VHH binders against Tryptophan synthase alpha chain (trpA). Designs and how they scored, part 10

Target 1, 293 residues: Tryptophan synthase alpha chain (trpA), of Haloarcula marismortui (q5v140)
Amino acid sequence: MGLERAFADEPAFVPYLAAGDPNYEASLEYVEALARGGADVIELGLPFSEPIAEGKTIQNAIVRSLEAGMTPDRFFQFVEDLDVDVPLVCMTYYNLIYQYGEGDSESRSDSENASGETASQGPRPFVEKAAAVGIEGLVVPDLPGEEAGPLRTACDEFDLDLVFIVAPTTKGDRLERMLEQVSGYVYVQARLGVTGAREDVDDATEDSLARLSDWDVPKAVGFGIKTGAHAERIVSAGADGIIVGSALVDIVAEGHENGDSTDAVADRLEAKARELKEGALRGAAERPQPERT

## First folded at step 17 (VHH)

Design m02 (from k05 with N32A R97K)
Fold by ESMFold2, fold request of step 19:
Parts: sequence; C-alpha cells; structure tokens
Structure m02 (fold): chain B 293 residues (1-293), chain A 120 residues (1-120)
Amino acid sequence: as target 1 above (293 residues)
Amino acid sequence: EVQLVESGGGLVQAGGSLRLSCAASGSTFSDAHMGWYRQAPGKQRVVVAVITSGGDTKYSNSVKGRFTISRDNAKNTVYLQMNSLKPEDTAVYYCAKTYYGDYFTIYDYWGQGTQVTVSS
C-alpha cells in the first residue's frame, strides 16, 4: 500500500518535528499530539551533526535534540516507543544513512583483502533497521536523483517509500530522474527564497503542480504554510497534501525557552495540527471531488 | 545548463595549503547560499563551510580556524582557502548552491567535485 494510502480519502496533513527536541520524553508527547490533531503522515527528523547549512529555526531544533542525547539508535527506539497509528517517515542526510552500518561491517570483514580494507554495506543496514521499527519512508534532501540508486534498491527490498523534493529549478532530465525514483509522495517546494503569504504563492503552487501532472504520485506542498487559511488555499489550488515543519518546530522552541510544561506545549501542537488539517479539508471541499478507486 | 565547476584540488603535504574555487556558469548565485562539502573515502558528503547570500559564514568544527569560505558575486565564484591541511582532510570537495526550505536545506545544484589529497 505504501504512503500513497495516506492521500487516498482526503488531503493529507504531514507535520514534521525533529525527533528528540527538546528531549526524548517530551518529543514523544509532541509527536503523539500531532497525531491526535489529525496528522496523516508524520515526518521525523533524525538529527545529524553540525546543521550549519540549515536555517536558524531548524538548526536550533537539531542542536537541542543532539545535546539531549539523540543518536540513530535512540531514534529507532524513539520510533518503537511512539504510540501513533499513522505512517512515519524519517528525514535525514545521506551520509548518516550510508555510515550507519559501518559498526556492523565488522561482521563482514571476512571479505577484507590483504590491506585490511573493510567493505561498506552502503545504505542497506539503515533501511533494514528503519523498516524493522516501522518507518515507512525516507526523505534525504542532499541526495541527487542520479546518485539515489543504492538507496532506491534498499528501499525496494524492504518496502520503504523514497520521497524526493522538487523545486522550481528542478527541470528536464533532473526532474525526470527524481520522478522515476520517487514513491509515496513528492515534496513540492513551490518557491525558492523567503516564505511569503503573498498571492503569488498560490500561482507558484499551481505552476508547480501543473509541471508534475504527468506523474500520479501524490503531490504534497511544503513551503509557506503556517495557518489553516494557508492550508486551505494550497489544497484548493490542487495539492494532494500539505507539509508543515517550521511552524510546529517554533511552538516547541518557544515552549522550551519559556519553560512551559510538556502538556501545555503538546496541547498547542494538537491545536495547531487541528487548525491545519481542518484548513486542508476546507480546501478540498472547494474543488470537485476526485474520482476514487 | 547551470554548472558549478570546482578547481584548485591536488596532492599536498600535511601542513600545506590549497585554495579551491567554484565558478558558476549559466546562472548567477547572488541570491543563493553557497557551501563546500566533502566526501571522504568510504563516506558520503558532509558540510565543511557555508556562506549565506548576505555574506555570513559558518564552519564545521573540524575545519574552523583553518578554512575560510568567501564569495565574489560579480565573478559568480565561491572560494575555500584551506590552511594547515591534515590527512583527514583528504576528500572530494563539492560546492553547492542552496536555499532555505521550510525545515531543511534545498540543494539546488551540486558541482562535479575536485580531489584533495593530503599526505602524511
């Protein structure tokens, strides 16, 4: 069935949080609050070291999680500890995925040559573990489509979806290569640069969706969405779902900085999730009902 | 059509210096963030240094104080000055043109890479 099932009956709401932000136990409650608020898929950020290329909000979230002790093995335990019934997607960077199995490569060192070289297992050990704990898909922002073959192969073996990001500059052969390998859904970045609530966000969304109309994979839009009204406009414009990250990460950050209780922050996350999901539902009601299988 | 071309790599003794350049063709990058990334043997790409469109710089801990990133928007070129090189700096170095997404970096274009080898 795959992650496409989350988009089948109604527009999907896909929130993101950095796993373990601000700490392991609070983060479990926050992710569960997003599920109570109406999430259809939850993207979990697996923190990676030195997020210096990220914007400030996400950089700070990753640092809080790492300082609280998050690791890849703790992330997998975090996924097992979650009490949610919606699909989970792991978002992280390729080197972390690729190197995960290096500790396990000792069990494979019997293939070493005389120089003592250790054979790499590539991304397979990570993907196998992700599948075993219930992760259903991966988002890997720094992995170009032409380099995705090994990860696509591992994901196929273990029935994980591989989600790609399409930006306005993703054209021609680059776009085709990504869409030949995407599964589950595609992350549509409708605009590069600063997020605006201007009317041209709607036009950019429509243009991006039109460029992708030849491919049946669900199209989820993930830029410029902070409110139910934004969600409504994006879905009314034709998106199959909405992806929201920084607006939710900001709630976690503010709660942490203010010393708010975990329950208070979880309540705010649930309320924001409900606002966003209800906005998406309103947007769908403003267009013809899609033909269903 | 858009290409990022790295140059300036090579073989150098530990303690030496190299200057990498990354020139864009077919596009300007004054509105973009630029970065250098490296892929060490047996690993995948990791960030080395970033310079924002506004000129702010950030560095990985392993290179801070030894490497300097800079940009010349008039020449569509970003540079990495690498001093006090160590064998663990051995890698293929890539430049990238990037933007901030909502909760991750958008990697718009990657260069083809230039090899840096630091002998002990």
Scores: ipSAE 0.762, ipTM 0.889, lowest interface PAE 1.0, mean pLDDT 88
Fold by ESMFold2, fold request of step 19:
Structure m02 (fold): chain B 293 residues (1-293), chain A 120 residues (1-120)
Amino acid sequence: as target 1 above (293 residues)
Amino acid sequence: EVQLVESGGGLVQAGGSLRLSCAASGSTFSDAHMGWYRQAPGKQRVVVAVITSGGDTKYSNSVKGRFTISRDNAKNTVYLQMNSLKPEDTAVYYCAKTYYGDYFTIYDYWGQGTQVTVSS
């Protein structure tokens, strides 16, 4: 009954936004618009300080959210304030998760049943809080699968899925170790590199999905998808779902730069979400039939 | 098999300098972004400096003006020149070969790390 349920009946549409971009109240409306547009799972970026390793679109989104006051505790409040009926996934970086509980001992109730233990630096306090507010899974891009044991353990305790990213270079024993720990879905990055060429995306997707075919976990593809036609081709190639981030973040960024109303930006997000979900549905309808026996 | 191997760490007095190297084997990284990350005692990895495939550099605020990242694509090597070192720079330093994903960084490979210790 975890996140894999979102992939059970039809291809899943999994949008991403940085939580709190461009500010807390607008961001609530934007995430809710994605749900109205047909999101099956929503990935919320928990902004982390100094996103200098990210591309410009995502750097700017994270900076806008941080400058508007987003923190881990405000992020958890943001999740509680959302009015959506779909599963929520938190995407953030491991040091933020690991350090979250460092100050927690001073906020614990006097009725604690632990032997007065001080706050832990490990991932458990973050995962416990995420579960308590209704988050159902985590994506932690900088955490290698072979180092994920403590986080996997905490997620198992609190019934959260842990989503891993598979790239074309993820092969052999490295791939097997990662897929043995994944739950919910796997993020498939079918191609690497700084290229604008899109004609080989379908072939790269098919190749990536073929090498993952022995694994039962749903495969969601998350690169280069900006239109319903892109979504259609990716799902037609065999993906169980699509993950879309930058195309939606761009809509938020443009609206902010132009001074557009929150309602106008939310309407554009809903329309784009609908376009993407409908494209995914068309792709599923186009999958080839088995050979006649 | 792709491997990233860091070298150049060690014990240094505050105010001193070190130069870290990260050599890649098994693939060219000229199309990749490269970065240096550090894990201080009791913490997890945080970004220190990045250099894009096009040669653009960015630095965390804590090291800006003191550290310089550079790359030599012919040698498949990335460097971190660390000047004016402080005790707070004490950490295991990791290099990473990365690419931009749609909305997050793809961490293709990590190195095994090299210890830098800055004594008062």
Scores: ipSAE 0.779, ipTM 0.897, lowest interface PAE 1.1, mean pLDDT 87

Design m04 (from k05 with D31E N32A)
Fold by ESMFold2, fold request of step 19:
Structure m04 (fold): chain B 293 residues (1-293), chain A 120 residues (1-120)
Amino acid sequence: as target 1 above (293 residues)
Amino acid sequence: EVQLVESGGGLVQAGGSLRLSCAASGSTFSEAHMGWYRQAPGKQRVVVAVITSGGDTKYSNSVKGRFTISRDNAKNTVYLQMNSLKPEDTAVYYCARTYYGDYFTIYDYWGQGTQVTVSS
């Protein structure tokens, strides 16, 4: 049911790209290339204004997309224009979700409460639209589990999964509250403090997965993965899937900087996706095989 | 166990100044990025200013030139100096501890918030 189906038979490969980077038409081809390369779920970043809290690689990707004209309404059109058969997940921040129904509609109610303030519709208009265009889940990094109730309710109404991020510091009551609200899969951030790939990812992955062993939700690991060998080690350590973002965004960024053709960049993305998926498959073959029921 | 405790909020006239503090406990403060966020009435949290573990700062467009974020790693404290305050700055101000993830910001802990009210 839902996004968990992508993890049922094989380790899942979950790539991310910022939608519309470097422009609308090229980005469509890049996302479709990831699907050809073996993606099982694709996370699409919905660019948001003022990405000042992001790291440089991602901030630059968001800025390129915004400068090329991406907006929430164009993002929904982008999703409708994609020709892929894999589930799509939207990644963005809560304020954009919450404000969508107030700022982007020509047909919204003009009602105000008794104090003259406009009553908010909350996250429901965004979630309804996302479901209507075929988005199957949301990742909202700045929304703590304790505050996720309104979004969880809207996602339940429209059958969207809500994916949460677990970091090494996510413990005790915080972890339990988050896992009570997660669906689809859990994004496992195995390490903090360093952006990029590292050779020791399998030890941190084993520790993170052990903390989550009492919960059945699929665990996808997303840090330090740039190569098939990294993917292999992560899945061999027990992950149900791998999530890769910056390595793919770097391919888009380098192609744009060098003036490479869209087809050349799409080919590189497809090849990298295949390398990563094949690595994940090798990792699964290396671990003890559980008996099925 | 990490706690972030904001202080320094209050009522101020337009054009005035306030200095917010956020004291962190139970963690290695110097490894994390820190930020200030605000939630205006009827809205959700939006970023105001961020400071990396290395000391680099960035500001939202609405506060550039008026607000200054800084940190004191010896005291495990981050500050927001708010000058030339406007009624539009009225909000609950939250401190956050963050890290870079692979393609997003990891929001590790939030403070409970401190109210800032700017009278016309």
Scores: ipSAE 0.772, ipTM 0.894, lowest interface PAE 1.0, mean pLDDT 88
Fold by OpenDDE, look of step 17:
Structure m04 (fold): chain B 293 residues (1-293), chain A 120 residues (1-120)
Amino acid sequence: as target 1 above (293 residues)
Amino acid sequence: EVQLVESGGGLVQAGGSLRLSCAASGSTFSEAHMGWYRQAPGKQRVVVAVITSGGDTKYSNSVKGRFTISRDNAKNTVYLQMNSLKPEDTAVYYCARTYYGDYFTIYDYWGQGTQVTVSS
């Protein structure tokens, strides 16, 4: 069973951290703390070299990770070094996925095929390695559904899920193309209402979920969730899970800036994870039980 | 549905200049971040420059000092002024509309791309 199993019995808590932020050893502890805190799926960010398109929080996390020496190879080692029983998802840019296979070709200097064009093996080498180290899914934010064919094929070959992000603006044919290729769960990005009012958040969540109601895939909602109360509202609105990134990345960032011990930061992450998971569970309990017909 | 239409690509000699334009349809242009991306032959798409909804600009290291991204919200258009072009700048250039998610950039719309070829 793929990542869908994480959504089968109760709402899933899906935390995100940048792998190797602020360093390799601390990051291992932080990810494990999230697992202890009740994570059902953990998204691990594989940093890319030029995160100029990212927001400040995640950009800084990526920069710290890179400065600490994170690479694709170290990322896979990182996954192997993790002591967690929670499914892991890799989040990265398509360029890194595609380039991974090109580096291995340089080490295989001996099969100079005559035409000197190292035929890009596509995403397959990355996906194979990811599967081998125990990654169960991928999130590739910059990959359009229309271009996801090669990656989808590779994921199928190695039994990885391909998680797609559905933006509030994703509609029509684009949405269909995405959802036809999605497996595991769908990341439902909701926008805060213009007013930021609670009612607007709830409505936005409901609307986003309603748009996907015809698709039999778990819907995990990311909405800048920071508290258990927020998680509760989102799950109460019908989400199958919650995705939380910035709130957790901020904990890591603050700890780093303050020079806090790894243990202290890990404790905070675990506590936050518990809060968020408990919120999600409360939200599920508030849902009208289908009348046992 | 938002459409992004790139223009201004073409063949140019090394050291030359081009100005790319991306016209966006729709009413939410001013609230979105805009970016230029490029895909060289046999490579994947990479970020070149980004301009936020607030007007902050960021550039990849490879184009810093040579390229300038700008936007005209009244025209729903983002521009990429490319100076001192090099053969390695040869690529299909794509315009994207993005916004910040919780912990990642959401790539909302892509253009169809415009070919830029820089000859030695």
Scores: ipSAE 0.657, ipTM 0.827, lowest interface PAE 0.7, mean pLDDT 90
Fold by ESMFold2, look of step 17:
Structure m04 (fold): chain B 293 residues (1-293), chain A 120 residues (1-120)
Amino acid sequence: as target 1 above (293 residues)
Amino acid sequence: EVQLVESGGGLVQAGGSLRLSCAASGSTFSEAHMGWYRQAPGKQRVVVAVITSGGDTKYSNSVKGRFTISRDNAKNTVYLQMNSLKPEDTAVYYCARTYYGDYFTIYDYWGQGTQVTVSS
């Protein structure tokens, strides 16, 4: 059973951090703190160049990590250096995945990968390496479902789950095509833009989950969840899990800006993770009882 | 349902200019961020320029000072003015409608693309 297992017994808490933010060694401790705090799956952002399409918080996190020297190969070493027992998921963009297999072909050095073969085209070399270091799934936000075939094939070969994002505008045939490619869990973005009021969170979540009710994969909801109370409401509305990123990235950023010790920031991350997981558990207790229980 | 249709591509000599447009139909344009991306042969899409719903712009380093993104919310259209074109600008150019997710960009819709070819 792939990443679905993380959702089997209780609502899953799925934190995100940009790997290597603000530097390699601190980031290891921060990810390990989230695991101690109750993470069920951890999404690790693999920083990519020129994050100009991202919002400010995430752009700054990616830039800090890149300036501290993060690369795809250092990311794979980072995953090997982590001391956590929870599944790890890599979040990055498709051009980085695709280009990984072509890194050596445009240099003076001969291609010297472990097999002795020249690096191949497409996503397979990245997926093979991710599997080898223990990554269990990928999130690739810019890859439309109709273009996901090569990545899906590579993920099937190496037993990685491929997680897709469903937004309110993901409807009809688009939704069906995307769900033909998804595995592990689906990331549910319950609302877009600034139009939705916060008081509509339960309704937007319920509407999104109703559209997905015919598909069995776990539904993890993410949109600016910051507190245990947010987590509680989302799970009470029916989510199988919560995904939290910017609130945790903000803790890292503020600690860095203030010059706080790595241990102090890790403690705050652990405490916030515990608050969020406990909120999710409260939300599950508020759901209607299943008929057989 | 949203559709994004790019136009304005073509063949141009190095040093020349082109103006791309991306018309959005069936959408609420003013709430979305918009961007231009390009895909050279044998490669994948990379970002060129973005413009937020509020009008703020950012550019990749390879096009800063040469390209200008703009939007006209009354016409539901995004433009890319491309000046001082170089052969390495040759690609299919795509527009995208996006939103900020919690920790990544939500790529809501992509256009079909328009070819730009810059000859030496």
Scores: ipSAE 0.775, ipTM 0.896, lowest interface PAE 1.0, mean pLDDT 87
Fold by OpenDDE, fold request of step 19:
Structure m04 (fold): chain B 293 residues (1-293), chain A 120 residues (1-120)
Amino acid sequence: as target 1 above (293 residues)
Amino acid sequence: EVQLVESGGGLVQAGGSLRLSCAASGSTFSEAHMGWYRQAPGKQRVVVAVITSGGDTKYSNSVKGRFTISRDNAKNTVYLQMNSLKPEDTAVYYCARTYYGDYFTIYDYWGQGTQVTVSS
């Protein structure tokens, strides 16, 4: 059973952290703290070089991780070193996925197939390794649905889910192509530029979910959720789960800046995770029960 | 639906210059971030330069000091001035419209790309 199992009984809480932020050992504790706090799926960011397109929060996290020595190989080791019983999802850029297999070709000297052009194996080597270490899904924000074919094929071969991000602007054929390839769940973004006012959040969430109502895939909403009360509203509006990143990354960042102990930061992450999960559960309880006709 | 159309690519000698343009359709150009990306032969797309809705610019290390990204909101156009071009700059260059998500960039639309070839 894929990642959809995390959404089967109750709304799922899906936290995000950058792997290795601010260092390897602390990051392990932080991810495990999220699991203890009630995470149903954990997204792990594989840091990439030069995150210039990202917002400041995630840029700083990625830079800290990279400075601490995070690499794709170390990321896979990180996943193996985690002590969690929660499904893991890798979030990274497609260039890292695609290029992963090119580095290994120098060490495998032995299969000299005659024609010197080491044909890029595409995303397959990365997906194979991800599956081997226990990753169950991928999120690749910069990969258009129209270009996702090779990755989808690799994910199918190794039984990984491919989570797609659906923005408010994703419509028509583009949306359909994306949803035809999605497995596990969809990352649903609410309206861009929403002030966060309750009414605006509710309307944006409802509209986004309504657009996807005909598709039988769990809808996890990520919209800068910071509190249990916000989580409650999102789930009450019909979301199958909540995705939370910046609020958690900020806890890590603040702890790092203040020189707080790993344990202190982990405790804060766990507490925040509990708050968010409890909010999601409250939201589910507020949903009108379908009249059992 | 938004369309991004790149132009200005071509063949140039090393040390030469090109100016790329990306024209965006729609009314929400000023609210979005715009970026240039490139895909070299046998490689995947990587970020080259980004300009935020606020006008802040960022560059990859490989192009810093040589490339300049700018935008004209009145024309719904983003530009990439490429100076001191090198053979390693050879790629298909793509324009993208992006937004900030919670903790990641939303890649909303991509252009079809324009070929830039730098000869040695």
Scores: ipSAE 0.767, ipTM 0.889, lowest interface PAE 0.6, mean pLDDT 91

